VHH binders against F-box/kelch-repeat protein At1g67480. Designs and how they scored, part 5

Target 1, 376 residues: F-box/kelch-repeat protein At1g67480, of Arabidopsis thaliana (Mouse-ear cress) (q9cag8)
Amino acid sequence: MQAFALSGKKRIVNHGMCFSKGNLDLGSRLSENFMDDPLIPGLPDDVAKQCLALVPRARFPSMGSVCKKWRFVVQSKEFITVRRLAGMLEEWLYVLTMNAGGKDNRWEVMDCLGQKLSSLPPMPGPAKTGFKVVVVDGKLLVIAGCCMINGSLVASADVYQYDTCLNSWSRLADLEVARYDFACAEVNGHVYVVGGHGVDGESLSSAEVYDPETCTWTFIESLRRPRWGCFASAFNGKLYVMGGRSNFTIGNSKLLDVYNTQCGSWHGSKNGLTMVTAHVEVGKKLFCIDWKNHRKMSVFNAEDETWEVVALPLSGSSRAGFQFGKLSGKLLLFSSQEETGQCTLLYDPDASPGTQWKTSEIKLSGSCVCSVTITA

## First folded at step 16 (VHH; from t5 with F27S Y32S A105M Y110S)

Design u4
Fold by ESMFold2, look of step 16:
Parts: sequence; C-alpha cells; structure tokens
Structure u4 (fold): chain B 376 residues (1-376), chain A 121 residues (1-121)
Amino acid sequence: as target 1 above (376 residues)
Amino acid sequence: ELQLVESGGGLVQAGGSLTVSCAASGSTFSTSAMGWSRQAPGKERELVAEITFGGNTYYADTVKGRFTISRDNAKNTLYLQMNSLKPEDTAMYYCAARSWGTLYMWDFDSWGQGTQVTVSG
C-alpha cells in the first residue's frame, strides 16, 4: 500500500514528515482518491487487470480484501469482460437446499462439473417463504417474501444481495410494497417484481423495477387485475408474467401478461400456463413444470408465442416434482425425494433426438428450493 | 421430513358424503401449507382444495360448495369433507404439503400414498 506513488495535488499526511496545506489524514493507509493509485505498483492498470483476471474465481474474496480499488475492480462489469476475453470465466451453480420444515436451509455452490465448492453464509433475517431470487450484474439477489411472527404472516420488503467478491450478504433498498408469492425477473439489467400478496394479505396489482445503478425501486404501470402465485420470465426486452391466480379459485385461466419495458405498458392474452412448480429460461425458450402433469415439460417459444411438450424420462408412478438448474446451456432437473430415485437429470435441448437426456453426477444434500447460475 | 398417510376412502353412492383424512408425522405440520389432490386413471392430477400458510382456504371450481378442507394442528391431521358426490369425483385422493421456505405456491414437497374414492351410480 505504501509503495504506491502519492497523488500530486491530492497529498495525504500519514507518515508525519509529508505535509499538505490544510489537510490531515490520521491513521489512514489509503489515499483520499483511491482510484488514482495504481492497482499494482509498476504496472499500467490495463496490464494489472489482465493479471488479476487470471486468478481463479475462488480467490475473489481474498482479492477484494486487498484494498478498495481492488474490490471495485473485481466487482466491476469490466473485470468480467476481461476474464471472458482471457478465457477465465467460471460458471458456478448455486442451489438453495432445505431440510425438513425449512429450518436448516443453505446455499450450496458447485462448479460446472458438480464438484462442491462451498456454502454461502446464512441469509440475513428470519426464515422466509414465498421470496424470489434473481441474478443481476453477477450478483445474487434474494427479494422479499413473508415470515411468521406470533402466528401471523408478515410480508417483507427486504432485499439482500450476495456479493461474491466479499463472500457476504448486504441489504439493498427495500421494495416500495412488501410482497410474497410474486413474480420476479431481470430484464436488461433491471429487476422487476409484479403482484403477489401484501402486508395484510391483500392481492396486489402493483409492480416495481430496481435499477442497480441508482440503487432504487420505482413503480411501473400496475396490472389491470391483481395477480399472485405467479412467475415471470424475460425475452427480448419484455417481461412475461404467467401462472397463479387472478381470482379466489384454484384452476385459474391461462392468462399471460406481457410488459414491454421500452414503452412501459402491459398487454394480455390467454396463452399462458396456470400452475407452475418450476421454470427456467434457456436461450429463447421458457421451460416449465406444470403441476398438473409433472411427467412433462411445457416449453414456450417467446419468438412466436407457441407451446410444445417434452416428456420426462420417468418410470413408475412418481408424484414428486422437479426444480430446475441451468449449466452450460443445458437444463438440470433436481427431483424431489420419490420412488424415481435420487439422480439429477440433464437435458440438452441442442442434442439429437433420442440423446437429449442423461443422468448427472450432481448430488444435493437436501431438497432443492431454487437454483441460479452465476458466471464470473 | 413430513410423512403423510391418507385414510377414509371407499365406495359411496352418487349424492352421498365421505370424509377422507390425512395423518401427518413430524413437528412441521403446523407450519406447512396443505392441500388435497386427486387423479383418476388417464387424467391429469387436480388440486381440489388447499389451506395456505395464512390459513385461507381455496377450492377448485369443480368442487366449490361441495368440499370442505380443514386441519387440526393438535392432532396433525388434515381433512376433506366431500358432499354431494358425483361419479366424476372418482379418483385416488392425495394429501400434500408445501414446506415453509419454498418459492412456488404449488411446490408440494411431501405427498401421501393416496386413498381411493369411488362414486357409483
């Protein structure tokens, strides 16, 4: 730290013998203008970034602990670009697993070969249900949900971010409206939340967008009717909201609400899916497990808004569902504990018919709640 | 892990009534959302009734006004009272639970083996 050159007119006094007019810096080893210091003394910053990009991803927390400038660089979008060009990107699978009752949940982390890497620190706050997770700017967000306090459900507006550089959770701005069982997706670097149930159980039509650059949530146009128990996916700058209820009965209609983020308006059709227990986007397609028939996937092509079906390679009378993972352009299917076995299935949508399915060596320590994949 | 065992199924005449029960083992029953599903041969399964985490009840249109879901947390038991039964209600009836901590409203992670209800006439 002390080997770096002092800024000219931005001098600091930490070593007692070097005085600046009117300025004192008691006990600090860092300059007031951290971004003026070289990343590595003796190297241009462009070269230093290339050197840092060669370090395995597992070392990012250590690198982020060196100084504020290293932390800023390792967290930056530019750094991910440099690593991509250097062929150093690592794809990690993050799976939230739980034990009986959800008391002992944890995030498990695996590499693209399924080798266990670590577990994340515990999520902050009380145990929740009905929350959503999303990845934006290479960071994992855990959004809202509800907790049980003295026998009453309490909707949350809390938003937490896991920072891979610091290996820690931090709190982001709250939602404007606390919600659970809502739809959530990322569109063009922004995070959208739609509908759900509010603080006293009211059904919501409101929607909000998070801008990571301003760190704020703002309202967008509301749905024309409340919607809850729904999910969202993003394609071509549009937010597709499907599933759940818009009335007080089971057996909802196949409503599809689509928000165009460029013009800020909703339009609807009856080309959606009603009850979904898992979804994932791969390429231009949305893969869903329909609760009513867990022996198939319903696959939506956003370009022409058509559906097709892919049968799962199951035997016996399984009642269990699946949760999705995504790895290297392929689907992972994590089955619940049923008679079909414990194996994870892998589906390659680009493989030849008859060869698209195989078993995966990935083993989870508990039931999969959700999964995200982060490349860095 | 919550273990679920259904009972009370059987043969009943059209227009009749029947109550099926689901006994649960484990301390997580009171914190679980619960539901009754049914499936007839060759048909898709149908969620006919549910109790949410907040205690609200919901029914499929096909059974609304005829079926009543209830739970007794002291006995770790879920019930489905079925009235005005029709031949179309003939199915295997399954008890299901959604654990606290799940993200999808219909992610039932625990299932019973089912009890057969047959409506004749």
Scores: ipSAE 0.679, ipTM 0.857, lowest interface PAE 1.1, mean pLDDT 83

## First folded at step 18 (VHH; from u4 with L103K)

Design x1
Fold by OpenDDE, fold request of step 22:
Structure x1 (fold): chain B 376 residues (1-376), chain A 121 residues (1-121)
Amino acid sequence: as target 1 above (376 residues)
Amino acid sequence: ELQLVESGGGLVQAGGSLTVSCAASGSTFSTSAMGWSRQAPGKERELVAEITFGGNTYYADTVKGRFTISRDNAKNTLYLQMNSLKPEDTAMYYCAARSWGTKYMWDFDSWGQGTQVTVSG
C-alpha cells in the first residue's frame, strides 16, 4: 500500500506589492522660505529681534528650538550686535579641562561671576594636540591639530565650530593644509592660521585665512621663514606672530612677524618673544609667560610696542605650568598641575600697583588645556 | 618615557672632531623630538641642538656651523657630530626627548645620564 505522499506544492503567490511610486511631489511646497514668516507675529522683525535680545544667554538654546527663523536669528552675528546695543551682552568663559588621567577632555563653561554652567557636548573627532582655539562671531572654533594613529602622528585639517546658541558642534571647511603647533588669531572677523608642522612634520611657512561669510579658507602670503610653536595675536587690525622655532636657531629667535591685513604683506621686527608657554590678550595688552621665566609674565603694550615684566604671585619652587584665561577685562591664571589644588589667580590690569593680584573663586574640574571667552 | 643612554664622549684636542650618540629604548623615538643639551661646570644647562620628528634641525648660535644633529629612526639612535671643537665646548652632554602630547611644547620629558666631552686647549 504505497502511500502516495501528495507533495502539495503550495504556490506561494508572491503578491508583488506594487508600491505605486506615488509621485508625492511633496518636494516643491516645503521650500516655503521660513524667512518670510514674521519672527514674532504682530511685530516687525526688527522689534522682534530686540525683544529676543533681552532674553538671557542661558536661554538661547531654548529660543533656537522654537522655530527655524528663531534659530537663524539667535545664531546670527546680527543678533550679537542687537544685544550689544541693548546692553545685554554676556561674557562667558569656556575652559577645556583635562582630568588627572589625561584621557578625558571636557569643556567647562562659566558665567561672568565664575559660576559653572552646563557642560558642552563632547567635541567631535579624535583627541588631538597642537590644535588652536579661537572665537569668531560668537562661535568657538577648534582648528586642526594632530593625533597619534597606529604609532604615527597624523596632522588634521579639521575645523569644528561650537555654537553657543544651539549648544552644538558642527564641522566647518577644512584647512587647505593640515597642520599642528601653528599660530592662530582672529582679526576683524577673519581667522588666520600661520605656520606649524605639516603632515610629514615639516615646518610650514604657509598661512591661510578663513572667511566666515564665505565659509572658505584661502592662502595668504607665506612667512619668509617656516615657523612652528608660534602664537598669534591681533592688534589694530594687524596680525602679530611671535615665539616658536624659526631660522634653525635655538633661543635667539625674537623675530616678530607682522601681517598687515590691508596690504596683505608681512613685515618683520626683532622685538618679539622666544618661547612662550601661555598667552592671552586683555584689552590692548598681550600677556605672556616665557618658558625661561615662569615666575614672571611679559606684557606687551600694542599702543607703544613696549614690553613690561610683571611678577607672578607664586609661592614655592615648583615649575608649575600655567594657562591663561580672561573674564571681564581681567586676566585669569590657571594651574596646569592636577595636584596643586591651587586657586585660580586673577590679575586686574587696571588696579592700583600692588593690588593687581587676587584670588579667584573659579575652580576647574581638571587642568586647564586652553580657554576662550565668548561674548554674546 | 624613553630611556636614553649617551655614549661617545671623551677627550679631544681643540680643533678636533667628536661624535656623541644616544641610544633610545622605546617605540616612541620616531615620533619624538630629540635634543642635545650641555652643561659646563658652573653654568646652566643649555640646549645646543634639536631635531624634530620630521627632521627639522635647530642649533644654538654657539655651535651653529660646527655641530650637526641627526637621527636614525631605524636604530633608535640620535647623533651629534661636533667639529672644530673649542675648549668652551667642554661640558656634560645630555640627550633629551620630547614625546608627542606633552603638555608643554618646550619641555623635554626624558633625559639621559650624559656623556662627558672635554676639549683640551
Scores: ipSAE 0.702, ipTM 0.870, lowest interface PAE 1.0, mean pLDDT 87
Fold by OpenDDE, look of step 19:
Structure x1 (fold): chain B 376 residues (1-376), chain A 121 residues (1-121)
Amino acid sequence: as target 1 above (376 residues)
Amino acid sequence: ELQLVESGGGLVQAGGSLTVSCAASGSTFSTSAMGWSRQAPGKERELVAEITFGGNTYYADTVKGRFTISRDNAKNTLYLQMNSLKPEDTAMYYCAARSWGTKYMWDFDSWGQGTQVTVSG
């Protein structure tokens, strides 16, 4: 009658460092009292806002330092609208770069001419991979990802926001499900997160939507099949999810999942791409680099759901990895190889055939991890 | 980078079975995606099977239903069970690893020297 010693699995109570919810409720308790003060003495607030909208984007942090009311206005969605109406919108390129050692990631900011303006403050949290970046209402969001902690891969639900007007990072609400290598896109002011790997490395079918107004994540209809390594793009109020791994098949998942944000349902087609390494939306076109062919760019037209192929002006056999950027309606191609000699390429979709590719003068301080363009 | 050493290759008759193994040296095996690629003479190297960190498995259409990729994290070993082998499966089989933090999620950053599998018709 040998006593089966029940080896008590010591539940390693991860003492979750209760990072005290520091009441960064700083956003909601804007004391009602400062709202009664004129934005600019002697001017109606609407006129004052128009005046502030004429200030160059580079001076926004200074404006935010004037008073609480100015700070509130400059960080508001309304302010971007006022700037738009005034014709004062500026497009800036934000690039996350990694140094040669792979240990130092920094956000760099460039103006519409590709001139380096500054570096962003350090992004909060640990260094992560498999995260996604998206722009919503003129703000940069860094969403989820994973990191190595004590030899274990840990999925994150953390969401960080960078306010381009205030030059500051804040933490948003966490995802409902921690994940990495997922698809993400902004559609009509909402942020959608789809698929990826979960905390145990499982492939996810779940999808979430973030509402900036309510500051909440909510589940939407799940994908029909779990999917990771996919990317998302938005066209005409629809979310397109492409690429990645699904159905236990290597290379053949040409599944295109389309979410209709109005009806809240998914539909699928087989005209997607597989194993995309880089993608960028420029206008109504989606530009993609496929892992299988680094010498060609695939271009998706969302209007007719057709694909075209554009040759890359690359010389040699080098498995050069690329990342995309966009600036002023043009596509930027960044080399991921540390080889000191590769120039940024620029593709002009509106240029005459044979003249679309040019060398860009844009130089990064390191290899491009990701980029976003923010207009404000 | 993981050091990868393949074993178990050999000559097998058509319709037969063979298991190849890959021993990994390093502490990152358990957090790495692993794969098997093969290269036949005069052909390009092709990914045959992949297993993720979470244990999700993926197969090329040519081997689906016949091959099974598995891993033993305690032994730092990757396996490929090959059933119903065909002459077309004759190739050098390479073990591959994709470590966490790899720039491209589709690339492998470590490769073995390969093990030869020959299927006689």
Scores: ipSAE 0.659, ipTM 0.849, lowest interface PAE 0.9, mean pLDDT 87
Fold by OpenDDE, fold request of step 22:
Structure x1 (fold): chain B 376 residues (1-376), chain A 121 residues (1-121)
Amino acid sequence: as target 1 above (376 residues)
Amino acid sequence: ELQLVESGGGLVQAGGSLTVSCAASGSTFSTSAMGWSRQAPGKERELVAEITFGGNTYYADTVKGRFTISRDNAKNTLYLQMNSLKPEDTAMYYCAARSWGTKYMWDFDSWGQGTQVTVSG
């Protein structure tokens, strides 16, 4: 009498919680359609925008305080275009600095002459490392990173935006995947995030793209191999991912991953760099510092896809780490060492050989963590 | 900063195997990336293996397929299993740690005193 043990496979009916898209009928509160009001009484809005475009950038926060419509206009991508056409664009350098104690990070702002402007409001969220910064549509984004909480490393999906016109921080949509030490770049108005470490420190191959118009992150094709510690650069509408660790190999993986934003596919090349510690795009050139060679920078020319090496005008044996900035088509070299009094160096790629390096008058209050240049 | 103490070095014949260990003191071991570097006489120190806090492993081409880096977080110990040893592998082997929040993602901020590995031909 063979007792057929009827293994009752309890069909765990995964009640797919249909998260009903609750139509947050945000009730039709009579949102006073502030958009129907004239920007400036007695003027067509296009003319009014032109008038506002003539106002110095330093006064944008005040303009944004006038009314909702002014705020809307001043923060818009269109306003930057109007200012461009008016010849009123101002380029400012934003530098995240760290004090000697490593506990205080602050954003410093400088104008095109290197004069210090007002500091940014404190960046929202906990102090993080392994985050990336990028500029899109005149906004500074601080993306993801990690922090130590109760002895555990916690990866973040948080994205913060700084509006340079309004001098204010806001939170954007979170990444789909929390990560740190990833590659990030803006390409054609979109922000790409690629690779990095995940929540458990796993190496990621996933990539995401942010659309500022829809305020959404979406997955794109993943890398062929997980990659962390990489950086990204954009040339000719393509995303280049270089450096970092991939393929379980130390040092020799010069793998370059290139994403075609039009076809949505990755292709690989062997013409990349390995361990890059700093990078910046100036014009059609990519400037990189390699970990193995602290006294030279590698320069990639996007036009002919060639590499050149340029010596850094550094005196002494100091393993000084450097960070890059850019201003007015020139490269800035910041020292990451706590040594008070190090001069910022300026590299002019268009200068005659031997005269490319100059001392900059830009002085930071601390070591450079990262920098961005924002034109508005 | 982690205190690192290497052990397990010695003399081994070519083709032999050896495991070196690194004992770490401190609470940050589990959140640190760890590495093994070696320095042969008259040569520069080279990173031969790295393991991230997430357990990802990386190897120099010279040791790939022969060496295995591993970690035991419960014991705060790092290991390097070396197989198919060659005379060229003769070096002082150093344990290194890279703590979270290091200024440069490639820098190690803690080093051991090293353990000598000698491979006889």
Scores: ipSAE 0.705, ipTM 0.870, lowest interface PAE 0.9, mean pLDDT 87

Design x1
Fold by ESMFold2, fold request of step 22:
Structure x1 (fold): chain B 376 residues (1-376), chain A 121 residues (1-121)
Amino acid sequence: as target 1 above (376 residues)
Amino acid sequence: ELQLVESGGGLVQAGGSLTVSCAASGSTFSTSAMGWSRQAPGKERELVAEITFGGNTYYADTVKGRFTISRDNAKNTLYLQMNSLKPEDTAMYYCAARSWGTKYMWDFDSWGQGTQVTVSG
């Protein structure tokens, strides 16, 4: 591979990234000037991309250091597609952990075998609660939440993306409405946020969608009623919003609000859950822990909108908190219980009854706040 | 992690009143969201009252208008005043805390051992 010194001469306009007007080329050019150089000298770019797709994911930061064109290609949607077709996609688990007392947060990264790969740099800004994380186009986004300012709870609109080539966080476009304890999910390459609480603690019915190609948030149809403390999952082009509250009483609404992203409308039913403390999508099913029934999982089949129950392998009357991850089509269960080697369980939904649960060797340095799995 | 100890439970006549308390140890009490949960034998646990990070209070429909949650940050103490008690309110009452930085609204990560409240016919 021949490294070029062209990267220092070319301006990079990274799609989905905000930049200062002072860094724009004079004359507002539409073309991407770094695309004039060959990706690899002597090869057509299509062939060069196929060659680069064979490089292990751990080397992406090194590849992004070659030049601006390589950095842009490594971060592109097309490159993920090329790697998929080449059979080179790698699944990595990202876990946000919190130490006792909730004072220190960090992202831990591990491969599908549970081997630690790296830690991400600290997220910028003050510590927040009620934020959401999501993956879109192979990239980790951390969205909104609230912080304590002068003794007051203040909702945030900020959005951060982790940049694998720079090993740093970048700021994306703000939400139109600052929010916390909102529902969030990705549907067909777009990120949806729904409801929550606003700047003055206002209960929100508004919803927004993020388009990574335009780097903008746009309002969509609002919910009929405000909803907060809720979560969202995506199945077959639809956004399923459930849990939380839409009135001032605790846990009384089993509303299931479903947004059809193709026609842009909501419909509702009374077939949801109210007080969910963990959720994860594995395959075409949604797994939830209901606060009232922490010894069991509720499993939602979006195809027919039915629920079933799966017992958790818990002993005694534990009050441990649980969070989910996923790994290779299987569910990870992270526990706050302090036993080494028993903190993480693995559930295989496709295994025979009686053999679905086993221990995992994955060990976290603290309590799991949330996790995502990124395939790239 | 915040440590919680309930007290003030006991036997009370139907229609009567009772206050249960939760003493907390640790400096994070004032920055925690707090709640009261109850569980009767053979029933699912129920969150009956909550104070959010912002100080707003919420109640279960079953107790609204009869129960009042309050906190005293100087004394690190959470209270539940229960009025017009019914036999159906008989349960073990637990205080719970949610730490800053948790993802879900009802992710209470600290719990007490509970105090029994029994309401006679």
Scores: ipSAE 0.486, ipTM 0.784, lowest interface PAE 2.7, mean pLDDT 82
Fold by OpenDDE, look of step 18:
Structure x1 (fold): chain B 376 residues (1-376), chain A 121 residues (1-121)
Amino acid sequence: as target 1 above (376 residues)
Amino acid sequence: ELQLVESGGGLVQAGGSLTVSCAASGSTFSTSAMGWSRQAPGKERELVAEITFGGNTYYADTVKGRFTISRDNAKNTLYLQMNSLKPEDTAMYYCAARSWGTKYMWDFDSWGQGTQVTVSG
């Protein structure tokens, strides 16, 4: 009866630096007393909010510094709505860039004209890969990923939020399951995370949803099959998951998984893509670059679930990799090649045939890792 | 970057079996995805099999059920067991590695010199 001493591998709980929980609770604990003070003396609060909504986006951090009540208003979802109604919304492009050495990653911000405004404060946490970025309620979320620690890959459950109005980072609730190389998208104000690799490099089928109101992640129905390297897009209140590795087959997984957020169920079709290197949603269309063919974009129409192909205006044999951006309803194609001389391409899907492609004057300080467009 | 050296190639009769191996140098083998590609004369290089660091395996349709990719992290060695070989499997077989932090998720950043597999009909 040999007692196999199960050597309890002490999970070295890496004492992650307790970034003090202090600043996240500032939204909910506005003491009852702050609510009684007028936003602007002598004005009803609704009128005061309208006045504040007329201030340029670049001044929002300054507004947030005036008082706690102003800070609360400026960071609120309601404020964006008031700005929308006032016709004051500004679209900005946020681009994560990497220098040639791969050691210096920074977020750059550009206005709707492509002029560089500023850089974001350094993103908290270690340098990661395999993370996803998403925009929800005018905020940038950087979700999960992995890093190399002492020669081992470590999956993360960490979620960081950048408030564009306050110019500050905060930590949100962790994912239930740490993961990298997963699909992520915002659908109707909720953030969905699907599949990826887990802590042991296993392929995941699990999916989670984040509710910004409750600040909680919850599991939803799992995928029928585990998959990683996939991406997600949202159309008409549905979550579309495409690409990546699934079914133990190389190159043939055109599986499209669609999650209905109303009924909480997955359905699948074989009308997806296999290995996508870049994707972006513009309007009701999904633009993708396939790994096998870098000279064309595949365009998905979610209304009829059809695909079209758009040739890239590339000269020569250059295997140009691209990352996507979007600004003012147009696509930006950033060259992933370190060759300093490649111009950003602009594609206008609404332009007349033959005139869709232009050169953009947008220049990045490094290679594009990812980008998001945030309207506020 | 991993240095990769293939071995085990040779001449085999149709229906036969062969195992090719790839010895990797460096400490990043265990955290790298590994693959086997092949290139037949006059054809493009094709990915035949892939294994992630977590042990997930993927195969081309042409070899599924016949080939098995495996890895020994303690030996820094990748294997491809090939069964029921066909003349169409005749190719130079290349070992490939995809290191953590690669720019493109699907690309391999290290390649071996290859080992020739010839299947006689």
Scores: ipSAE 0.706, ipTM 0.872, lowest interface PAE 0.8, mean pLDDT 87
Fold by ESMFold2, look of step 19:
Structure x1 (fold): chain B 376 residues (1-376), chain A 121 residues (1-121)
Amino acid sequence: as target 1 above (376 residues)
Amino acid sequence: ELQLVESGGGLVQAGGSLTVSCAASGSTFSTSAMGWSRQAPGKERELVAEITFGGNTYYADTVKGRFTISRDNAKNTLYLQMNSLKPEDTAMYYCAARSWGTKYMWDFDSWGQGTQVTVSG
């Protein structure tokens, strides 16, 4: 119990000075031995972590500035677990927006009530396409993609992580194979990348997994055939890869490649979708928008691998596609800013029929490229 | 951003040929992936041709071998050459562009108003 754990007897210490810097050691900002110091003098570290877990998420950058030990704690996966047990987790929505033909990208951030927060620092490096984003251990990863160099696409192996505690980007280990237009998802704390195009546009069947604890990428079993322009979703320890291409035809193939992370092997079926322009996972369901008809979404149930259809509440002529966000178990549908009068839609899959759709007041400064939801 | 205007549609006899064009305005044409979509009344829209960022071309099975997509970056113009036309090719044809930095392969973020192609028996 969080309150009872804090009731432990405290030693007589200067709490005010400890909370301002954490450790009274002169020059502690440079000490590599910060793990030897107590997190809060006079408290066991397990109790101190419970106290820190009560601090609102918006103050994490301030906490990370106190000392190296506080910074280490706030960045740790253990801290997220302590906050969850304390009932203090906060859900924030991160949306990457594009204002001009990909030249003016920025991350916008909203809290669980839709209130806008400060935007993130710009992503490192030149403007890229074909990159993927994923959340693992409460951190945002931006993976690979390609640049245009001398009229040719050049694949990247770069991986960047955004750290909410420092409000900054840092570089992680490179992929083993540079790639763009690949599939990417998190499964049980590990990040998988599959297929895409490599250097000079070669089509890839290779796949890799990232372990955040070792900070390394390693190969897994390759696909039987190269696949590109695809996406991935994770359910029940399995990676589902669908969409995109495996040949030079705009085809009718509903190829679904499934990787079982426990067995380390792929199997395939023809139970996917061909032309997906947006996807999001909510609960045990995958929601997709089919390019052929943007007036509906296809919903995949991973437990029995069946599809169903949900009509969108659109009036008038055909509209541009949508991109998904999610917040509090509900779907946000961001439409193209080119369509007059079309606002952000909100879909509650748990509401009764006839009340599942609403208009959301959330406004973006540009077109939604992608979004993630991070709970911390 | 790109503004797209199609032209060159019209009435053509089955077995004939027609070229539709898409004039683009804006600075991002040369860095955009491009495509041609068509839609007939009562039918779902169909992506019939595309040029990716890397310059690869792709075609739907329904038009492969008959249609050719091409682009002229100096003139900011996209073309669709349509040969051996069939009555089932009758549709409104739209050009579309996918901006650099979009996530999904078919996330076209700029669209034209369309040009009608009608193929008679």
Scores: ipSAE 0.598, ipTM 0.830, lowest interface PAE 2.0, mean pLDDT 83

